# Ledger of designs, part 71: VHH binders against o75319

Target 1, 181 residues: o75319
Amino acid sequence: GNHIPERWKDYLPVGQRMPGTRFIAFKVPLQKSFEKKLAPEECFSPLDLFNKIREQNEELGLIIDLTYTQRYYKPEDLPETVPYLKIFTVGHQVPDDETIFKFKHAVNGFLKENKDNDKLIGVHCTHGLNRTGYLICRYLIDVEGVRPDDAIELFNRCRGHCLERQNYIEDLQNGPIRKNW

## First folded at step 3 (VHH)

Design w61 (framework vhh_4orz_3)
Fold by ESMFold2-Fast, scan of step 3:
Structure w61 (fold): chain B 181 residues (1-181), chain A 121 residues (1-121)
Amino acid sequence: as target 1 above (181 residues)
Amino acid sequence: EVQLVESGGGLVQAGGSLRLFCAASGFTFSSYAMAWLRQAPGKRREWVALITSGGSTDYADSVKDRFTISRDNAKNTVSLQMNSLKPEDTAIYFCAAQWYPLRYSGTFDYWGQGTQVTVSS
């Protein structure tokens, strides 16, 4: 439906690049059909996303969409030059190992193919917070060897909002490292 | 040998229904997302429906609420129930499999040969 997601207006559209990484997190962009329900300053379309990224002097090389739906925007609304990857995740539950593995594989593949540039991996769920923050932090912990508390702090600072779901935070801090080799 | 074999296509009148089937072999079916794409005469191939390994579904706007995709992991099949068919649905329908779901790009790991669906007005 043309319903704005719950609490979507409560979150900043786009965070900052996470220093030392290629990650940037944002909330779901909303296609033009949603704009009649938004004030001009509340609009955040796919075009607005790319404008805000450019304002930070950054460039997207990949978008990973973690939402369970396609009602908010279509991949066709994105520039053809930017790959779009959909990983369907259900809200509220910690992503399963297969989902974590697909995310890690996508990130590793992008980094391998983009060694000669500084393009970013954009990651979003509905609010760009819980599922988004979980998978980014899981990558940093499992692949990059970052301490869980440091990964969470870095994400929170750069996103401008703190991870909210305790089950996600507990899994990051105390859960097993998911190795894929 | 990897194979995807479509069936269930045919001629149907506008407003009618058809169910397409795709039988898969040669790969771990349950680990793959499955999709249906179609190609109308003289037009580009377009994505129609997707079902993930976990069972989540997604549809193109043109078929939403008319088509339903489902899978049976025990039988290695994916099916597409097509209701309220329109002449504009006339196309060759392809089954495709994707481990790493990069949507709408036509980037799939495995493809079927297609099955013809013709909707008469």
Scores: ipSAE 0.000, ipTM 0.162, lowest interface PAE 15.2, mean pLDDT 87

Design w62 (framework vhh_4orz_3)
Fold by ESMFold2-Fast, scan of step 3:
Structure w62 (fold): chain B 181 residues (1-181), chain A 121 residues (1-121)
Amino acid sequence: as target 1 above (181 residues)
Amino acid sequence: EVQLVESGGGLVQAGGSLRLFCAASGFTFSSYAMAWLRQAPGKRREWVALITSGGSTDYADSVKDRFTISRDNAKNTVSLQMNSLKPEDTAIYFCAKSRYWTLGYPAYDYWGQGTQVTVSS
């Protein structure tokens, strides 16, 4: 029984795969104990996540959880076949270089191990928007050489919501490229 | 040495269908996303469809439900099936190898000369 995250209901549960990449973004799944505070059409459990991914004819190969809490769902609520990585990130602040490095390392490792399949890297924070969009765009800019505005536009289109935090957008557009790996 | 050769364009009546082909060589085709873009007379080049290395697809709103992009990795080809063609689909169609996905023509490495599609009313 914990409280629903602020504004969580305002966001689409799952975006679509970002074309040309292995990324898909979504808001945090909520375990069964939260469902008493939700209408049936508002529920988004770990099971609902995997059902929605299958409905898009996609398959998750990795989940990266960027929330600073473990209260929303447990790794044990996920299928055994899907690796789970927790990277604790504080909201509101641009992620630090260590966090950016951890994210890049995890993505690169996944891609090397999954060259022969098309499985997706699922990334989420609480809303699947600001921290999630920042780290995905940071990866595309720093590692793949994508232009900042193009990375942001692609993320916004595929997530179905625009990045909201101006400090995150400013860092992506005008901040230094992080060469940490 | 990377080469993309488009074919299949031509003149067709409104409501008709055409299938475009792109033959690729000089790179590991199966490892890259492939796209179709078009340029109408006096207009800027616009993106039409994309297919990832794994086969996931995306389409511009103007062609959604009418066009289907597909690939054959064994033959190093990308195809675009165009149904319910409209006069506004008249353009030169280009096949592009995507370095990475982005919204716009600067995202692509163009090596093809394109194939002309003309839809008469």
Scores: ipSAE 0.000, ipTM 0.118, lowest interface PAE 17.2, mean pLDDT 85

Design w63 (framework vhh_4orz_3)
Fold by ESMFold2-Fast, scan of step 3:
Structure w63 (fold): chain B 181 residues (1-181), chain A 121 residues (1-121)
Amino acid sequence: as target 1 above (181 residues)
Amino acid sequence: EVQLVESGGGLVQAGGSLRLFCAASGFTFSSYAMAWLRQAPGKRREWVALITSGGSTDYADSVKDRFTISRDNAKNTVSLQMNSLKPEDTAIYFCAAVYKFSPWYGRYDYWGQGTQVTVSS
């Protein structure tokens, strides 16, 4: 119980909005019960997430949670007005086509319903890096026609950390485009 | 038996108002978020409005300030008040219930059959 994810403290809590997109990436927020294992400056609760987004003069309209667990925080810890989508995604492996299509469908639906505002799609896994960066970059490449290296560079710069998993990077650069649902 | 039954649809002239109702049965209504979605001929279904179990509301930008969603947990009903109607609002309107919030994903636990709303020019 209440064990902090491995290396979680090594990553910045929240990145910056990716310019030209509606995406912002962050590491998993940890509910109050984890705070007894953290120094005050290390805390990153769901409330802290929303405060940090406001500090950037941004607003969340959707959270997509890619973790394979429900133990870090509950949807009930989020403001009721912010929709929450759980896509259980196993770490280490390139996300399967079903996961990619679910992500694309959610993003496309959000953008269609939010065309008259500037609300952001917040995406996270445990560290907000590998699964998160893969799915965001996959969307930019497959749907928006962004060059793979440009998508990866944009994500790395805005997240403040570089994608670490070589199999994810290789799939983005040389793998097939997943255009069909 | 789970049921969502819509009513209140019909023909109305542009600039008019209409109120839709959805009667729910067979599940713990107060624990579910309730949504209205619509589908115009030849188009995909789109989300219109949401009300959470706690009563918080959200709207698609195209209907914000014109539509109001409300719920009555004692009567297991959700309502959509539609003002300043436009021909582009013509669609079949569906009531839907969801426990885990994800209106954009299009995944809902329960769906109604829909009610037709036609707005004349």
Scores: ipSAE 0.000, ipTM 0.132, lowest interface PAE 14.6, mean pLDDT 87

Design w64 (framework vhh_4orz_3)
Fold by ESMFold2-Fast, scan of step 3:
Structure w64 (fold): chain B 181 residues (1-181), chain A 121 residues (1-121)
Amino acid sequence: as target 1 above (181 residues)
Amino acid sequence: EVQLVESGGGLVQAGGSLRLFCAASGFTFSSYAMAWLRQAPGKRREWVALITSGGSTDYADSVKDRFTISRDNAKNTVSLQMNSLKPEDTAIYFCATYHWSRLYTGPMDVWGQGTQVTVSS
């Protein structure tokens, strides 16, 4: 069904751009069919996403969807001008090396093709928190050389919510750097 | 229908060289990154080399300075030149595709049958 994801209402729809990066994180947008279960102030459709990004004087150039489902919205619900990438990730477990590789490649490919603009890479999972925060931080640590605690603090501050899954935090702080990509 | 066909593998002595090829069809090859992965008996698949749509390359530490990846967009092929081969390079080698653009589906990671590389000591 059209069941709202558990705890989805508890999270801010869209974070702030992470300064010094092209990343912005948000929770999964819900297509119009979910609106019957939401108050007007709770609605967060694909259209609402783009309106909120515009309100921050930012522009999306890529959306990376990390959910393991397609029930929340379809790529066709997005503007045709914005590339959409689906990387199926299972919640609760740390993303595997293949998933990390795909994410890094997508980000690097986007950045190389968008050197002449300042468009953002929008990343989301269900809540825009654990899988989203892990992959963004993993990129910053492995590719950009950011210290793990600094990457996590930057993400938490800009998302407006702290990473919740201890296994994700532990892997970021103490796990190996994935040099393969 | 995405198809990837690997070739060029074989038996070679340590210190020897091989060149692997991947023929791609069913998608706009020039818009996709191409990668080589390998899987040794009883081990997990590991990434070896990557070439982006723009021609930028990257390599796993284990093969850096020994392997060279290249692509020919006119022929829809990617190749891997393997020099100074070691017994540890023994594996089935696969090519893979990845598109960073608007539409991505699981089948874009389709691997073919692979090509066997055996390096004797």
Scores: ipSAE 0.011, ipTM 0.244, lowest interface PAE 9.6, mean pLDDT 85

Design w65 (framework vhh_h_nbbcii10_fgla)
Fold by ESMFold2-Fast, scan of step 3:
Structure w65 (fold): chain B 181 residues (1-181), chain A 125 residues (1-125)
Amino acid sequence: as target 1 above (181 residues)
Amino acid sequence: QVQLVESGGGLVQPGGSLRLSCAASGFTFSKYSTYALGWFRQAPGQGLEAVAAISGSGGRTYYADSVKGRFTISRDNSKNTLYLQMNSLRAEDTAVYYCAAWYLPSGYTHEYDYWGQGTLVTVSS
């Protein structure tokens, strides 16, 4: 179906690269079947995503899709040169330890394989905000040793929208550090 | 109006099995459905925990580490019903189990749109 995610239009399509990291966050791209429901300036297809990243003089090396569906776009809609990883995440509750570990594993693997370039890890959920922001901040806190408030501020500033879920923010600020490998 | 009605809870001995059902009305299960469906539980004195989920499209499933290999989530589109088959039950599985549906295009993908009333599962001798 071609129903647009609710509030999807309320969010900027793509944030800025988070300085000092390889992360960039964005909202879910919508395949061409959704274009009839959108004004030209509202369109954000997979092609539009790559054009906007290029406009920032950046290059994607990996996309991590945190949505619980594949109805919005297909991996085949992405350039063959960019790896795609789907990590299933359920909204509402803080992502579980298995999801956090899968995210960390993917990021660490990418960084090892891309130490000689400056390609970005693109991360998105539906709005590119709550699940996306949680997992990026969790990585920065647990793996990179960033202070929770600094990680959250950096994400909010670069995404152009503040994390909305209070339970996610509370877990980042006061929750336990998850095992790093 | 979306309604979810759970059934199948009860008392079971450790090592036993139960199948929970969640009958949905107000939307239709199909491969093109924008609704994702799942099971959550709340054990006595503890917070709400995600147990298993199945997408409304793409056929993806999720399981919490505590239930992997023991629980199976499935759906029957002809009966508009979601199931949770629970095998090798443990005392730690004792909880109220809730069926939930969330509408991905609603913009509340980070929140669950609809909940059932819950069904109690007690695992004890």
Scores: ipSAE 0.000, ipTM 0.105, lowest interface PAE 20.6, mean pLDDT 82

Design w66 (framework vhh_h_nbbcii10_fgla)
Fold by ESMFold2-Fast, scan of step 3:
Structure w66 (fold): chain B 181 residues (1-181), chain A 125 residues (1-125)
Amino acid sequence: as target 1 above (181 residues)
Amino acid sequence: QVQLVESGGGLVQPGGSLRLSCAASGFTFSKYSTYALGWFRQAPGQGLEAVAAISGSGGRTYYADSVKGRFTISRDNSKNTLYLQMNSLRAEDTAVYYCAAGFYSWTPLYKYDYWGQGTLVTVSS
């Protein structure tokens, strides 16, 4: 539908690049059909996303879409040169091991192919917070060996909003490392 | 874990049609799939060329300029199968055709991680 996602206006459109990583997090962009429900300063279309990232002197090389819907924007709304990966991730519950594996595989593949540039991996769910923050932190903990509290703090600072779901935070801090099979 | 098996290649006359199939295992075809799928070809004495690609959701497609309007890429989620419908075939379409899958790419500008063995298509009178 054309309804704005619940609480979507409560969050900053785009965070800052997470230093020492290729990650940048943002909330879901909304296609033109949502404009009638938004003031000009509230608009955050796919075009607005790329403009805001360019304003930070950054460039997107990959978008990972974690929403469980395609109603907010279409991949065709993105520049043809920017790869788009959809990982349908159910909200509220901690992402399952298959979802975590897909995310890690996509990130590892991007980094291997983009070692000679500084392009970013853009990650979003509906708010660019809980599912987004969980998977980015899970990658940093499991693959890069970052301490859980450091990963969470880095994400919170750069996103401009703190992870809200206690079950996600608990899993990051005390849950098992998800290893490749 | 991901395996791709092509079929449907063969000899066809110029102007004819042929349908290639790619049976996939190790992942499920659905609108919720994260795998991008594509067809590539290698003609005698030439490098590998991207032909067509389709996103995991099916929402995005790519076609090389040489095949636009003649070839159609599609997927059947119930059969875990990717198809390439080739119409108005030309001698220049003669090549080994490969099916490929990748997590973060639906276009030939990006890397595909998994590849089939290839199926030969010969367009000749």
Scores: ipSAE 0.000, ipTM 0.156, lowest interface PAE 14.1, mean pLDDT 84

Design w67 (framework vhh_h_nbbcii10_fgla)
Fold by ESMFold2-Fast, scan of step 3:
Structure w67 (fold): chain B 181 residues (1-181), chain A 125 residues (1-125)
Amino acid sequence: as target 1 above (181 residues)
Amino acid sequence: QVQLVESGGGLVQPGGSLRLSCAASGFTFSKYSTYALGWFRQAPGQGLEAVAAISGSGGRTYYADSVKGRFTISRDNSKNTLYLQMNSLRAEDTAVYYCAALWYGSTYPRAYDYWGQGTLVTVSS
């Protein structure tokens, strides 16, 4: 299974840092074996990811991978200096409380250990949009007390694409706050 | 899917040695990893006890007082495997031994995110 994910080419590779936070969102990087199926301007490898982050004068300190597969790239394709966390999530469904807890725990731990620097938490799913946007917004709402509409707007603006899944938006706006950390 | 699989348990005489292994899949070992890895045990009729832990972020290790000087925790990043070398075994070391992993974590049993199925160690003559 070396095919390009559906609609992957439709999305901007990497968004902007979300101001007031340590988050940056992007679509899944694709290892070298996928490049035979891509035009040069469509390539977005792990190397390309780090180049684009540097172009924004930012530095990654953690990558959280929300995809349900390991076929797109390997942790070994990342610099040894950048920790990698895999949280297996199924698309389409709102992430469960265990998944939300793991995400919050990882973010809180990173922030505690990185008080003396400005390194970013990079978060991605396949498109860097729905699962990624949900978990980032859920963190901002539940932990930082951001109003749901403000969290969603901030994510949409910085990612360069709007959250698409209505069930995710509905849960963020009207769902309960998860106090599971 | 993160999976931890223990092996190396068995029957051993008092004063003997065993080496437990924990094979990890779904994440990789690295000296820069924030995964804390540990060994826990549960003896018959007892609660879960932390035995040893090793941090990826600085090579720090922890040992319970009951095993200090007898057990050694180590990791092999090339094999994605955690080890527990158990020397000078005593009857009181008889327990099911569990491998566990935690992102940005504590040695406290309830804080660990991922657990293996356990491997039985019996110390008996």
Scores: ipSAE 0.000, ipTM 0.197, lowest interface PAE 12.2, mean pLDDT 83

Design w68 (framework vhh_h_nbbcii10_fgla)
Fold by ESMFold2-Fast, scan of step 3:
Structure w68 (fold): chain B 181 residues (1-181), chain A 125 residues (1-125)
Amino acid sequence: as target 1 above (181 residues)
Amino acid sequence: QVQLVESGGGLVQPGGSLRLSCAASGFTFSKYSTYALGWFRQAPGQGLEAVAAISGSGGRTYYADSVKGRFTISRDNSKNTLYLQMNSLRAEDTAVYYCAAPYWFSGTSYHYDYWGQGTLVTVSS
């Protein structure tokens, strides 16, 4: 269906680049068929996403879509110049090791291919908060050696919303480091 | 175009050893790549578990705590082949073992990973 995701309107469309990283987080863009259910100021299409990123004087080089659905927009709704990666991630549960591995490999691969530019890795789930924040923070902790509380604070500040799921926060703060390759 | 083919699985007694191989085609291994190649396994009735991974140069490796000190991952870029040497095997190592390669070898951004077909390892007396 074309039903707007619950609480989707409650979240800022796009955060700011996380300083010292290539990450930017946002909520799921909604294709034009959803706009009939939105006021003009509430619209956030794939095109709106790219316009908002450009307004921050940034450029997307990769989108990682963590939603467990394909109903919100199609990759064909994105510019052909920006790679799109789908990692189906179930909400509410801490992402499993396979999902964490896929995310880390995608990020490492992008950074290797883009070491000579400053393009961003855009990451989103439905609200751009819990799954998104978990995987970005997990990467910073496990790969870049950032302390858990510092990673969480950086994400919260730049996203403009705090991580909400206690099980995600607990895992980041006290869980095992998932060693990356 | 990109294919991964595992081999070397089989039946082995506890305490024994096996060497798994993963032959890659459709892309060339590069010692300068930052993309890690890895091994995953899935035991009966369980989810996928990351076992080991190795960087393009071979300079960095990862091992799951359950296999650390017993398994060794290596790669031969000239042969486009990834290896997993498994020593001191235990019944709990029984699983289908999968080779995995990075996302960026696809002609589309929809691919998650390139995975092999899997090779069965059974540790039983």
Scores: ipSAE 0.000, ipTM 0.107, lowest interface PAE 15.7, mean pLDDT 81

Design w69 (framework vhh_h_nbbcii10_fgla)
Fold by ESMFold2-Fast, scan of step 3:
Structure w69 (fold): chain B 181 residues (1-181), chain A 127 residues (1-127)
Amino acid sequence: as target 1 above (181 residues)
Amino acid sequence: QVQLVESGGGLVQPGGSLRLSCAASGFTFSKYSTYALGWFRQAPGQGLEAVAAISGSGGRTYYADSVKGRFTISRDNSKNTLYLQMNSLRAEDTAVYYCAAYLSWHPTYGSSEYDYWGQGTLVTVSS
C-alpha cells in the first residue's frame, strides 16, 4: 500500500554528516505514489534526498537500506551512479552477527574504493534512527575504537534525534565487540 | 536466501572457448548493488585461485595475470547473472570454477573474504 509509516512525519528527513566519518543517516524516502498523502513540505522522495544532500555540500557514494520491505521506494528510483545495498533487518531486536558482519564489510569495502574522494555512506531504516543508529555506532565502536557513549552522542547530535531502543543502547554500551569483519 | 548457481562448464579442446554463467537469487545485480562478484578456480590437488572479479557497479574489474587478455568478466543486471567468457583455453585452465559474492563495493582477491559461494562447474581442457 500507500500508507505512510507510523510516526514517519515526526522525524527530520536527513541528518548531518557525522564529523570524522563518512556516514550520514536519514529516514526512508517515499516514492511519488505516497505524495497524495503528504503536504508539499512533508514530501521526501529519493530525488528530495539527493537535493538535501547537495544542499549540505555533500555527495552520496553508497546507500544502505536496512528496511524489511521494498514498498517505500525502488532502487530504480535512485541515480544509476549510486550503489544500493539492501540488508533486510527486522525492528525491535539487536541485529544478529551476520547482519553486523554484512554492514561492516560493505562500509570497509566502500572506504577502500573511495580513498581518493569524500563521498558519503547513506544509511537508513524506516525512521533512520534505531537500526540505523545501532549499526553505525557498532561500526564506530568495533572497527574505529570509538567509546560507546561518544559514538551514541555523535549519532544523536548529527541525526537530530536520540536512539530510542534501550536494548540497542545497552548492547552498544556493554555488549561484546564483534570481530567478524 | 542468497544462492549462486554456475553453469556452462564442460570439455573443450585447447584454443577453444567457453562461457560460464552464474545465476544469482536472493539479491539483485542492479547498478546500485554493493556486492562484488568473482570467479575462482581449483585445479585437481591445488588450492583455490582467484581468476576475475567485478565491482558492485560493474565499473572495475580484476584479472589474474594468467588469464588477462583471454578471459572477460561481465554482468547482466536484467538477468541477474554473472558471466565469464573464456577464450584461447589452455590445459592449465582445467579446474572447477566457482562463482562467489563479497558484500563490498570493491572486488577483492582474498577467497576467505567472500560471503556466498556456488557449488562449482567443471571445465576440462584436453585434446
Scores: ipSAE 0.000, ipTM 0.138, lowest interface PAE 16.7, mean pLDDT 84

Design w7 (framework vhh_etentamig_d1)
Fold by ESMFold2-Fast, scan of step 3:
Structure w7 (fold): chain B 181 residues (1-181), chain A 124 residues (1-124)
Amino acid sequence: as target 1 above (181 residues)
Amino acid sequence: EVQLLESGGGLVQPGGSLRLSCAASGFTFSSYAMSWVRQAPGKGPEWVSGISGSGGSTYYADSVKGRFTISRDNSKNTLYLQMNSLRAEDTAVYYCAKTLRYFSGSYHPAFDIRGQGTLVTVSS
């Protein structure tokens, strides 16, 4: 069947909720067709994602998918009760302002609609690390006023892996605040 | 390439103190959580302490909590471990390491150990 993403097995499936926020980060779930290429302990399907979130006594209220493909799983593989948003992002490049504002708009909209509950915003790219970490940290810096190093540290600690792309880290630390909504 | 150089170990009596240092180069030090890991003679490696990239969060193994303090100086690319109330069972080679995985919870932390370590001997 389908090819497993490069280095996908090297990353923890799902991190911890980022304290003081509604964010949780994870790597891309792989639909059942990929399981023939995986040992039982390596499997991480959409069902496995929701089971692992429940094991942490958390509940997903939104999934934001940052991958540039639909080949890993389909929105139909998710529970009908959980909203799904696709924001197509290219790896290696710092996300452009349009992508950043789309992410901010989605997060702000979710928080406004979910004031009366504690449901989480789940964010993933292929590895749940570079694009995922960049957009979450960018939100914390630009909207919540968190210091860049504190945002990066919080993400790294809760994801269980450190941001790897130097251009992303440099933009977070030294780049301009994106103030347009 | 990534380089980590530990120093500050030595011979101390029980109840004594030592401060270990780790000089880091070849990566953006402030962007990475760091750990101290020790290995006693004939035993496997044991995680001792961890610190976030900013220094805002610190974590300790139960065996050292209240006695050891981890800190960092990002302007000098240096990690520290202040060890107080040392015991014979603290005798080990101490390594600094980049934290590769979550170091609290059900998953065992993985470490990128590059240096030779620094020997701490606690003996009367």
Scores: ipSAE 0.000, ipTM 0.096, lowest interface PAE 19.6, mean pLDDT 84

Design w70 (framework vhh_h_nbbcii10_fgla)
Fold by ESMFold2-Fast, scan of step 3:
Structure w70 (fold): chain B 181 residues (1-181), chain A 125 residues (1-125)
Amino acid sequence: as target 1 above (181 residues)
Amino acid sequence: QVQLVESGGGLVQPGGSLRLSCAASGFTFSKYSTYALGWFRQAPGQGLEAVAAISGSGGRTYYADSVKGRFTISRDNSKNTLYLQMNSLRAEDTAVYYCATFYPGWSYTKSYDYWGQGTLVTVSS
């Protein structure tokens, strides 16, 4: 359907690049069919996403879409030059080991292929907060050895909103490191 | 050998301003244009927070949401010095401030090459 996601308007469209990383987080862009339900200042289309990234003097090299739907926008709504990866991730539950592995593999592959540039990995779920923040922080903790509290604080500051799901926060702070192979 | 030395910390009242400096030795900003320069802070009992960063070319700046619009990062390549201009200071800005160098876009724990020793900023009446 053409209904805007619940609470979508409550969140900043795009956060800032997380310093020392290639990550930038944002809420889901909404295709043209949603625009009649939004005031001009509320619009956040795929085009608006790229304009806002450019305004921050940044460039996207990859979009990772964590939503469990494709109703909000289609990959063809994105510039042809920017790779798109869909990882279907169920909300509310801590992502399973397979999802975590897929995310880590995608990030590691991007970094190896893009060592000669400074392009960003854009990550979003519906609000660009809980699933997005969990997977970015999980990567920083498990792969980069960042302290959990530091990863969470860095994400919260750069996204402009704090992680809300207590089970996600608890898993990041006290859960096991997911050692993939 | 690269050394970073922070200065300019001190006691200021809420709403006041303070300018921090980070002097680099053994490191020439123009020579290391591939490195980013940044400010981090740590309040007592809290984790390390990224505050602001500026790319090696000076063309890109990054700010934590908590300081955006109040703090300004800048660099002077001729003086080999990084600055943080802090305006409209709040009690929650009280922290030890560190400067650091890192490759822009690299992973957090792998990207930091050099850190300063820190300078204390206290915002209190």
Scores: ipSAE 0.000, ipTM 0.080, lowest interface PAE 19.7, mean pLDDT 82

